# Ledger of designs, part 12: VH-VL binders against Exosome complex component Csl4 (csl4)

Target 1, 189 residues: Exosome complex component Csl4 (csl4), of Saccharolobus solfataricus (q980j9)
Amino acid sequence: MRTQGELTLPGEELAVIEEFMTGDGTYEQNGIVRAAVVGKIFYDMLNRKSNVLGFKKIIFQHLKKAKYVIGIVNSIKEDSALVSIVGIEERGLASPISAYLHISQISNKKINNVTDAIKIGDVIKAKLLSYTFPLALTIKMKDLGVIYARCSRCGYLLIKQDENNLKCQRCGNIEQRKIGSYMVKKGGN
Key: E = the ipSAE of ESMFold2; O = the ipSAE of OpenDDE; V2 = 0.75 times the mean of E and O plus 0.25 times the DockQ between their complexes.

## First folded at step 4 (VH-VL)

Design b3 (from bn3 with light chain L94Y; framework fv_benmelstobart)
Fold by ESMFold2-Fast, scan of step 4:
Structure b3 (fold): chain C 189 residues (1-189), chain A 120 residues (1-120), chain B 107 residues (1-107)
Amino acid sequence: as target 1 above (189 residues)
Amino acid sequence: QITLKESGPTLVKPTQTLTLTCTVSGFSLSTSGVHWIRQPPGKALEWLGVIYWNDDKDYNAAFMSRLTITKDNSKNQVVLTMNNMDPVDTATYYCAHTLYEWSGYYFDYWGQGTLVTVSS
Amino acid sequence: DIQMTQSPSSLSASVGDRVTITCKASQDISNYVAWYQQKPGKAPKLLIYDASNLETGVPDRFSGSGYGTDFTFTISSLQPEDIATYFCQQYDNYPLTFGQGTKLEIK
C-alpha cells in the first residue's frame, strides 16, 4: 500500500488485489491493482477499494471562465506534448492538472515536430479546447505559447530576441520557440 | 487568527434589497475565496455563492438572477446583495473561508452569522 | 444538483455509546465530502474533510469513511458536549449541497 493522497502515474502499482480491490481510476493486472489515470491515490478502507481521484468537477467550471492557464511541458512524444497545468491565470494550483498539446494546436503555420516550437521544461501560456478528460490545450493565438524557458546549453534564463527567437543572457545561445507573452524582458521581468 | 464577521442583524421589507458585508482578517482576499451560505430557522444550510481571489464568481442557480457578490481587497470586505427579498428568505446568513483547491471547497472558518428577517 | 440525504434525521443516545450517521449522495462524488457540527445559535464547525480526514484540533473520537455515494460519520464514545446537529456537505460540483442534518440528543 502506498501513501494515502500520494500522486500516481498510469501503470504504477497501488496494492495487491487481495488487500484492496479495484475502484475508480484503477485496473487489475496479474493480481496487482494499478493506476489507470494520473491523480491522487485514495484507499477506501470501508469498501477495501483502491481509487485514483480525478479532479473535482468544480475545477472544470472555473477552467471554462479562465482566460488562460499556465503549464509546464513535462514530456514530448510523437505529435503531442504532455503538459502539467500548474496555474489558472495568476493563481497557482495546489495539484497540477494533466493536459496535452497536439502539434496541430501549436501554430497557424505548419510545423514538422513539436520540438520545433516547445521544449521539455518550458513554461507555456495556453487555452483549453475541451473540458473533459483528457484535457486538450492550444497555443495558436498571438499571446499564447512559451512564456519562460531556460537555455539548453547552460541552464540560464532565455529572453525574447524577436517574434520567434529567445537568447540566453549568459552564453548567447539562440533558440527558436512559439513565443507567447514572454515574461522575461531585457533589464528584468 | 482567521476571522470573518457579517454585518447586521437586519430587517428587510418584502421586495427590498438585502445588503450584507463580511469583514475578514487573518488572510488576504487576493489569495483566498469567500463563500456565502444561509440557514433558514430549523432547516438545512444553503450555499449561495462564492467570490474568488481573482474576482471571479459562482452562484447557486436558484439565486443567481437576484444575487451579486463583490469585494474590496483594500478594505478586507466582501459584500452580498440580494434583490427582491421574500419572507422565505428569512435566515441566518454566514460568510465562510476557503482556499481554492487547498481547502477543497469546504469551510474551515465561518463568520458568527447574522439574522436577516424579511417581514412587512 | 447533487442531493445529500442523511440518516437518521434525529437520534438519542447515552454517554459512551458509539453513534453512526450516514449520508448518501445522489451521484458519485469520490471522497469530496465534509462533516460539520452545529450547536444551537452557533456557526457550523468543520470536523471531517475529504471523507476521512480529521480537522486539526478535533477530538479523535470523531471519524469518517466512505467513497462514491455512501458515507459514514462516527462518534466512537459519545460525550455530553457532542450534543449538536451534524451535517454532511459535498464539494464535487456546484452548487455545493448539504444534508438535511441529524439532531443528536443524550437520553
Scores: ipSAE 0.246, ipTM 0.691, lowest interface PAE 3.9, mean pLDDT 87

Design b4 (framework fv_benmelstobart; at its last look DockQ between E and O 0.61; V2 from the best seeds 0.00; counts 0 for: pae E 2.2 > 2)
Fold by OpenDDE, look of step 5:
Structure b4 (fold): chain C 189 residues (1-189), chain A 118 residues (1-118), chain B 107 residues (1-107)
Amino acid sequence: as target 1 above (189 residues)
Amino acid sequence: QITLKESGPTLVKPTQTLTLTCTVSGFSLSTSGVHWIRQPPGKALEWLGVIYWNDDKDYNAAFMSRLTITKDNSKNQVVLTMNNMDPVDTATYYCAHDFSWEYYFDYWGQGTLVTVSS
Amino acid sequence: DIQMTQSPSSLSASVGDRVTITCKASQDISNYVAWYQQKPGKAPKLLIYDASNLETGVPDRFSGSGYGTDFTFTISSLQPEDIATYFCQQYDNLPLTFGQGTKLEIK
């Protein structure tokens, strides 16, 4: 069994069928309950069901009208990233909404690796690619992409050096990102 | 500290218009939404509508034809206007603060009892 | 509209008793349920959100569970100060709707 509230991607194991039955956003395969969609795991202890929470309907209405969302890169796979949407435009969400970012939606230029453009923990400015669940994101536009990142070496805040590179003022490390409207300024946050 | 306070007439005649004002403190109307909810005596709560931080509005369809919600950010006031009041509209009227993008309510006004009677 | 059918309408219990209130939604609303406590002459107070999350500052004798259509609110050990009317609320879709309430008294 996984952790309640944990983010999950499609295909990941949530439980065995003897422990929990299938619920919303899940399917059973060979006695294993797996996530069918991107979302947060919700184990219903009363009915013994595994569920994956994708989105809230009311919030989704606002998402449709949103110019952009703010998300945190939670995990990275070979060709995609799991992103927790934590804000709609300038307002934060009380509960994160899970979305995914495919490598094809990172840049107009071909990118070989997702990790070349974004890393776990990065804060990104993105747009919704589709308004169907699971939520897909894009950061292909000029102002979309990483807006907040920390140094992979020392953890210090990175500042924008140029169009594609961030620099750590503490250790001097330079890292490549698909940079959007980067928010960290010299001399502070 | 977040506070909300309803003010306005406590007695309204049938067919007249009710105007209530919610004065807020501890948060900005430019960043938070305010909902109106009423409760007839001894009955359940009824959601009337909401005005969001960006001045968008949603109304309960049951009241949409006679309900208007507006706000003045500079005055920290939200105004509810309900036309054609009827004795069945007698209730305690609350304004409430929404928690970020959620639609449950962490802060409420004390409520104001509005009686509709001839 | 989504109807929230709350049961029972009234309940009397002794101090220390386990109290259970049920709310049934007319359709699947996932975990988008809140529970409120309303004391006489006062505004409702948020106790539970997202069906099972305890609001900050609320005693842990209060709890909630459920998903989909059936939801339960529980007081593990009833205290004298818990005399109130309790309401469930859904926020899966607009309009927001509340249960009819459960008036809780102490014997």
Scores: ipSAE 0.498, ipTM 0.832, lowest interface PAE 1.1, mean pLDDT 92
Fold by ESMFold2-Fast, scan of step 4:
Structure b4 (fold): chain C 189 residues (1-189), chain A 118 residues (1-118), chain B 107 residues (1-107)
Amino acid sequence: as target 1 above (189 residues)
Amino acid sequence: QITLKESGPTLVKPTQTLTLTCTVSGFSLSTSGVHWIRQPPGKALEWLGVIYWNDDKDYNAAFMSRLTITKDNSKNQVVLTMNNMDPVDTATYYCAHDFSWEYYFDYWGQGTLVTVSS
Amino acid sequence: DIQMTQSPSSLSASVGDRVTITCKASQDISNYVAWYQQKPGKAPKLLIYDASNLETGVPDRFSGSGYGTDFTFTISSLQPEDIATYFCQQYDNLPLTFGQGTKLEIK
């Protein structure tokens, strides 16, 4: 059993079938319950089922009307990133919504690694590709992408230097990102 | 500490309009929503509606034809207006704060009993 | 509208007893259920949210479980101060709806 409320990727092990049966967003393979979708794990102790949590139906209406969402990059795998949606436009969410960003949805130009464009801890502005679970994101449009990031070397704020590069004003470190409507202007203090 | 307090008339005649004010403290109406919920004596809670930080509103369809929620951020006040009151509208009226936009209620006002009688 | 049906409507139990109340939603609401305690003349007090999370400051004898349509609220060892009416609430969709309440009395 993994941690209640933990994020999972498709295929990851959640439980053995003898302890928790399959529920929403899960499937059984050789006695092991696995995630079928990206999302938050919920173990139903009453019915002994493993679930990957959907989002509230009320939030679905807000998502459908949204021009963009704000997310935090939580983890990066070979071809995708797990993202916690923490805001719908200017509205903050107390309970983050799990989503994923596939490498094909990062740039109109081919990239080889997700980490070439985004890094764990980055705040991104994204758009939903679909309104069904699991939520899929895109940052391919000009104003989408990383909007706030901190220096990997010293933790200080990165500021937009040009279309593809952020620069730390403290240590001078330059980092490449897929940059959207970045929150701090070049040379801002 | 978050607090909410309802105020307004405790007795309303049938067909009159009810106006209740919720005064809040410990949070900003420009970043948080406030809900109105009522409870007839000895019965279940009924959700009436919510006003959001941006002045958007959602109402329970059962009440929306006669219900209006407004606010004044500078006064820290949310106002519920319900027209055409009927004796069946007799209830304790609460305003409530939902935790971080989750739609469950971590703080409630004390409630105000509104009796509708001729 | 999502209907929330509680059972039982009332119950009597002794101090130290394990008390269980159930709540059934008319459609799948994932884990979006809260449980409240209401004492006479008072506003409801949040005890449980997201079906199983204990609110800060609430004694750990209170617990919740369930997913989808069937939810359970439990008091593991009833105390005198637990005499109250208990309500479930769904927050998966608008309008927000509450169960009819379970009145708990001590023998």
Scores: ipSAE 0.329, ipTM 0.680, lowest interface PAE 2.4, mean pLDDT 88
Fold by ESMFold2, look of step 5:
Structure b4 (fold): chain C 189 residues (1-189), chain A 118 residues (1-118), chain B 107 residues (1-107)
Amino acid sequence: as target 1 above (189 residues)
Amino acid sequence: QITLKESGPTLVKPTQTLTLTCTVSGFSLSTSGVHWIRQPPGKALEWLGVIYWNDDKDYNAAFMSRLTITKDNSKNQVVLTMNNMDPVDTATYYCAHDFSWEYYFDYWGQGTLVTVSS
Amino acid sequence: DIQMTQSPSSLSASVGDRVTITCKASQDISNYVAWYQQKPGKAPKLLIYDASNLETGVPDRFSGSGYGTDFTFTISSLQPEDIATYFCQQYDNLPLTFGQGTKLEIK
């Protein structure tokens, strides 16, 4: 068992099923209870259940009104990415919210792979398409997309070079992204 | 050193409009929300509404037809206006601080008792 | 609206006793419960949030537990300064709602 209130990521081990059953935001695999979503761990001692708590229902009202959300790309699959929403517009969230980004929602231009446009660890500006779990995102609009990224070769901060390119000032690597309102630009550092 | 303080009339007549001011310090109204909560004598607390940093608002539907919350960021003031007061509205009125949509409150004003009677 | 039904409404106990107060929500609210202490003529003071998390500066004799609809607040060893009324509050959804309170007195 882990610490009550600790932040956990999907797939992390929370308990053995003999100690705690599955609850909200958790699943069982081979006798192990694991997190299904990003959130805070809550062990229900009365009912012996493991829970992972993502958000209060009040937050849906703010999501419905939001012009954009801020997320971090957690993982990438063939046709989608898992994203942790960490902010609604300019406000950070105490508990991240899990969402997904389908390849069809990345760009109006044809792309063959999710990794052609975003990478793990990228910070993205996105808009919600759905307000029931699981949450779906889009970054198709011009101001949406990657707003902060690190070099895939050396890990140093990437700077916006032009509309389609980011450049690493440490190693000179040039990378393409679906770029949104990028936070660090040439002459903007 | 976050503080909130309620001020305004302590006695109003039935049908009159109540106006209360919450004066804040130690934080900016452009970064935090302020809630209004009241407590009738000897009874449970009742949440009235909130004004957020961006001037967006949420009201308790039970009071929404009579209730307006506004603010002035430069004066550090949040104003509650409640129309058509009735003796059942007699209560201590509090304002409370909310940073990031927490909706639980570790910073409250001291409260002001408002009595509604002829 | 989510109702918070608190019991008992009043309680007398001796210094050193274990005190338990309960709240029941009218629907599942996960762990989104706070507990407050209110002394006469004063504003509420936050003790517990997210059902079981102790607010900074609050003595560890105070604790909370529960998930879903049934929540418990406990003082492990009652002290003279703990005379107050105690309230639960839900914050899963609007409107925010509070229990009716438990008045705690020392015998």
Scores: ipSAE 0.477, ipTM 0.782, lowest interface PAE 2.2, mean pLDDT 89
ESMFold2 (binder alone), look of step 5: mean pLDDT 93; pTM 0.944

Design b5 (framework fv_benmelstobart; at its last look DockQ between E and O 0.87; V2 from the best seeds 0.00; counts 0 for: pae E 3.2 > 2)
Fold by ESMFold2-Fast, scan of step 4:
Structure b5 (fold): chain C 189 residues (1-189), chain A 118 residues (1-118), chain B 107 residues (1-107)
Amino acid sequence: as target 1 above (189 residues)
Amino acid sequence: QITLKESGPTLVKPTQTLTLTCTVSGFSLSTSGVHWIRQPPGKALEWLGVIYWNDDKDYNAAFMSRLTITKDNSKNQVVLTMNNMDPVDTATYYCAHDFSYEYWFDPWGQGTLVTVSS
Amino acid sequence: DIQMTQSPSSLSASVGDRVTITCKASQDISNYVAWYQQKPGKAPKLLIYDASNLETGVPDRFSGSGYGTDFTFTISSLQPEDIATYFCQQYDNLPLTFGQGTKLEIK
């Protein structure tokens, strides 16, 4: 059994069928219960089922009105990034909503790897492509993309250098990203 | 520590308008939601509505035609107004804190009993 | 709207007993259920949220479980201070709705 509330990608093992049966967002394969969708794991201890959570139906009205969402990149696997939506426009969410960002929704230019444009820990500004679970994101538009990132070498803040590059003010490291309306100005903390 | 306290009249006559004020401390109304819930004596809790940090509102359809929730961030106050009160509206009225889009409540105000009688 | 049916409406138990109350939603609400304790003359107090998460400061004898339509709240070893009415609440969709309550009394 994995950690309650942990994020999962499709195909990942959640439980053996003898311990937890299939529930919402899961399927059985050769005695193993696997995730069918992206989302947070929820083990139902009462009925002994493995589930992958969506989000509250009430949140649909807020999502439908939203011009953008703010997310944190949690993991990158294959051709997709798993993203926790932590804000709807300027409104923060205490309970993040799971979403995914497919490589085809990152840039109008061809990219070979998701990591060429975004990295784990990046804060992104994105737009929803769908309002049904699982939520799909895009960052292809001009102001969408990475809005805050930290240096992979020293952990200090990266500052926008040009359209495609961020530069660490501490160690001078330059990193490429799909940059949106970036929050950290030259000389920022 | 977060606290909420309801205040207003304890006795209302049928057909009159009820106005209750919820005074908050320990958090900003610009960052959290506040809900109104009521409980008739000996009965279950009834959700009335919410005002969000950005002044958006949601109301229970059963009360929407006579219910208004407003706020004043500078005064740390949320106001519930309910028109055309009836004896069946006799209840303890609570305001309650919602950190973000949680929709479960922590903490609640102490509640104020409003009796509607002729 | 989503109806929350809570059972039993009342129960009597002895100190040290295991107490279980249940809540059934009229439709799938995932894990979006909270449980509250209300003592006479007091406001409700949050005990459990997201079906099984224990609120900070709440004793670990209280627990919740369930998903979808069937939920259970348990007190593993009843204490005198646990005498109260307990309510479940769904928060999957508006309007928010509560169970009718379970009044717990000591024998």
Scores: ipSAE 0.632, ipTM 0.838, lowest interface PAE 1.0, mean pLDDT 89
Fold by OpenDDE, look of step 5:
Structure b5 (fold): chain C 189 residues (1-189), chain A 118 residues (1-118), chain B 107 residues (1-107)
Amino acid sequence: as target 1 above (189 residues)
Amino acid sequence: QITLKESGPTLVKPTQTLTLTCTVSGFSLSTSGVHWIRQPPGKALEWLGVIYWNDDKDYNAAFMSRLTITKDNSKNQVVLTMNNMDPVDTATYYCAHDFSYEYWFDPWGQGTLVTVSS
Amino acid sequence: DIQMTQSPSSLSASVGDRVTITCKASQDISNYVAWYQQKPGKAPKLLIYDASNLETGVPDRFSGSGYGTDFTFTISSLQPEDIATYFCQQYDNLPLTFGQGTKLEIK
């Protein structure tokens, strides 16, 4: 069993069927309950079911009106990334919302690897492609993409060097990103 | 510490308009939402509406035609206006804090009993 | 609107007893349920959110469970200070709605 509230991607193990039956957003395979969708894990102790949570229906109204969302990259797979939406426009969320970003929605230009554009821990500005769960994001627009990133070498905040590159003022490391409206100013925030 | 306090008339005549003020402390109205909930004596709680941090609003459809919620961020006040009051509207009226679209309430104001009577 | 049917309406139990209150939603609301305690003449106090998360500062004798349509609120060992009316609330969709409440007394 995993941690209650933990983010999960499709295909990941949630529990064995002897512990929990399948619930919303899950399926059973070879005695293992797995996530069928992106979301937060919720183990129903009363009915002994594993569920993957979406979000409140009320949130649809706010998301529909939102010009953009702010998310944190939690994990990266071969062709997609798991993103935790932590803000709607300039307002933070107390409860993050799970979403995913497919490699096809990163840039209008062909990219070979998701990690060439974003990395775990990056803060991104994105738009929603759909308001149905699971939420799909896009950062294809020029102002969308990474807005905060830290150096993979030393952890220091990166600054924008050019259209596609961020530079660490501490160690001089240069990293490539799909850069949006980058918010880190020279000398710090 | 977050606090909310309801104020206004405790007695309203039928057909008159109720105006209640919620004064908040410990947070900014520009960062959090405030809900109005009422409770008739000995009965269940009824959600009336909410005003969000960005001045957006949602109302319970049952009251939308006669309910208005406004706020003044500089005064830390939220105002509820309900028209055409009836004895059935007799209730304790609460304002409550909601942080970042959670839609459960913490904390609540102490509430103010409003009696509608001729 | 989503209806929250709460039961029982009233309950009397002894100190130390296990107390269970149920709330049934008219439709699937996932885990978006809160439970409140309301003492006489006081405002409701949040005890549980997201069906099973205990609010900070709330004694661990309080708990919640459930998902979908059926939800349970439990006091593992009833204490004298627990005399109150308890309410469930859904926040899956607007309008927000509450259960009818359960008045809890001690024998």
Scores: ipSAE 0.659, ipTM 0.873, lowest interface PAE 0.9, mean pLDDT 93
Fold by ESMFold2, look of step 5:
Structure b5 (fold): chain C 189 residues (1-189), chain A 118 residues (1-118), chain B 107 residues (1-107)
Amino acid sequence: as target 1 above (189 residues)
Amino acid sequence: QITLKESGPTLVKPTQTLTLTCTVSGFSLSTSGVHWIRQPPGKALEWLGVIYWNDDKDYNAAFMSRLTITKDNSKNQVVLTMNNMDPVDTATYYCAHDFSYEYWFDPWGQGTLVTVSS
Amino acid sequence: DIQMTQSPSSLSASVGDRVTITCKASQDISNYVAWYQQKPGKAPKLLIYDASNLETGVPDRFSGSGYGTDFTFTISSLQPEDIATYFCQQYDNLPLTFGQGTKLEIK
């Protein structure tokens, strides 16, 4: 059993069936309850069920009106990433919303690995693909993608060098990203 | 410390327009939403509507034809206007703070009883 | 609209008793339920949000549980100051709706 409120990706083990049964957003395979969708884990102690939380239907209406969302890349799997939506346009969210980004939605250019274009901890500007649980994102558009990143070698701010490259202002390391409307200063939302 | 206080007439005649003012302190109306909720005597609470930080609004469909919520950020005031009052609208009216799209309320104003009677 | 059916409508219990109040939603609302305490003549006070999260400063004798349509509010050991009306609220979708309430008395 995992920690209540922990983020999960599809296919991850949540519980054994004897411990907790399947609930919303989960399925059973060979006695193991697994996440069917991305989201936060919620164990229903009353009914002994494993769930992956959706979001309030009210928030869905706000997301439908948004031109973009701001997310932080939380984890990366072979062909997708878990993203925590932390803002709707210029407004921060008190409670982050889980979403995912499939490799096919990162760039119009062919990429081989998710990590060729985004990395854990990156701040991305994204748009919703669909308005059903689970939320799916795209960063294909020119202004979407990584807008703030830190150097993987020394942790200092990366500065946009050209369309695909970021350079560390401290150590000179050069890293590639799918770059969106990259921030020119600290302190932006 | 966040506070909200409802003010306005406590007696309204049928068909008149009710105007209530919620004066807020401890937060900015440009950063948080304010909801209006009422409680008829001895009955369940009824959500009326909300004005968000960006002046967008949502109203309960049961009231939206006669309900308007506005605000003045510089005065820290949210105003409820409800047209064509009738005796069934007699209730305690509350304004309540919603931090940001939470839709549960903390805190509530003290409430003001509005009686609709001839 | 989502209906919240709360039971019982009134309850009498002794100090030290475990008290249980339930709400049933007319449709699946995930865990988007809050519980409030309202003392006579006062505004509601938030106790629990997201079905089971205790608001800061609320005694730990209060708890909540449930997911989907069935929600439970519990006072593990009733205290004299807990005399109030308690009600649930859903916030999965608009309009926001409330249970009628449960009036709790000391017997």
Scores: ipSAE 0.342, ipTM 0.715, lowest interface PAE 3.2, mean pLDDT 87
ESMFold2 (binder alone), look of step 5: mean pLDDT 93; pTM 0.945

Design b9 (framework fv_benmelstobart)
Fold by ESMFold2-Fast, scan of step 4:
Structure b9 (fold): chain C 189 residues (1-189), chain A 119 residues (1-119), chain B 107 residues (1-107)
Amino acid sequence: as target 1 above (189 residues)
Amino acid sequence: QITLKESGPTLVKPTQTLTLTCTVSGFSLSTSGVHWIRQPPGKALEWLGVIYWNDDKDYNAAFMSRLTITKDNSKNQVVLTMNNMDPVDTATYYCARTYEWSGYYFDYWGQGTLVTVSS
Amino acid sequence: DIQMTQSPSSLSASVGDRVTITCKASQDISNYVAWYQQKPGKAPKLLIYDASNLETGVPDRFSGSGYGTDFTFTISSLQPEDIATYFCQQYDNLPLTFGQGTKLEIK
């Protein structure tokens, strides 16, 4: 158990599920209760629930109605990516929301590794598959996928070369991605 | 510079349909939601519903069966239609915009229009 | 629906007085509360949002505080132009709901 009332970041461990169940702003993953949002930790001792104050029902209304969300790929492990939702459509969120992208929700064609389609630091356009924590994403549909990425060799802008490839404007490096409605125009951002 | 203005005032007979138009300027309906709120004389504010930037809508369940909100981005107009009006629906009706798409508090309001329902 | 209970329903105070109005939500609404000022025959005007943030252009004698279910709105030094009805509003969940209002009059 962490300190009552301390601040937490999305994805941080709050409790084991056997000790405290999920409450507001939290989710369970592999027996661990994790924070879904930035906020103040509140352990409900009577009901044995872990809560993070600050993620309220009105944001779910926006998530349910959104045609797409904008996320940043934070980490890639095994068969999924941890994504921070930082925007709903063109509008930014003040507090990022934790979501995940499973390898089965990347492409209509079978892929072997998550890194074949997305990389850490990529900005993606995605659609929600669930409206309860943990939030699940898909990028399988047309125009969903990577919309902004930087070269893994030199850090410069990548621009869309064709349906599956991005090209660095500085070093000429070509990288494969599941590309959505890519934001960087030819000749720059 | 941001303004909203309701049509009216208007007199409606019981059982008739109310139609109000809200004309906006200084912001785009493709980026902001517009809500309708009413206030019966001397009473509290009542939220009726909203139309979002993407044409999605939410209505207060108390009015949902007879309330429709539509918009036309090219005309900068939002339209409220409420069927089967009753004398208890007499109120000042406001359109108001939400602070950005994610806020549900109202930074700009129209001046309000009086709707009187009587025979 | 979330009920917002505002108190007092009315009050009278003298110029220069500190005025406090309270608002109680029927369930936890975090800090998703706004406060409005409404003068007779006029539309409401936003004063405070997110429980404690002062809207641009609003005098700093107005302030708000609170979290969860209990919220307060304060005028630190009442001015004659502050005579109005004040409303709280929650935006944690739909439908949006308002307090019943507090009518403020100068003695």
Scores: ipSAE 0.007, ipTM 0.567, lowest interface PAE 9.0, mean pLDDT 86

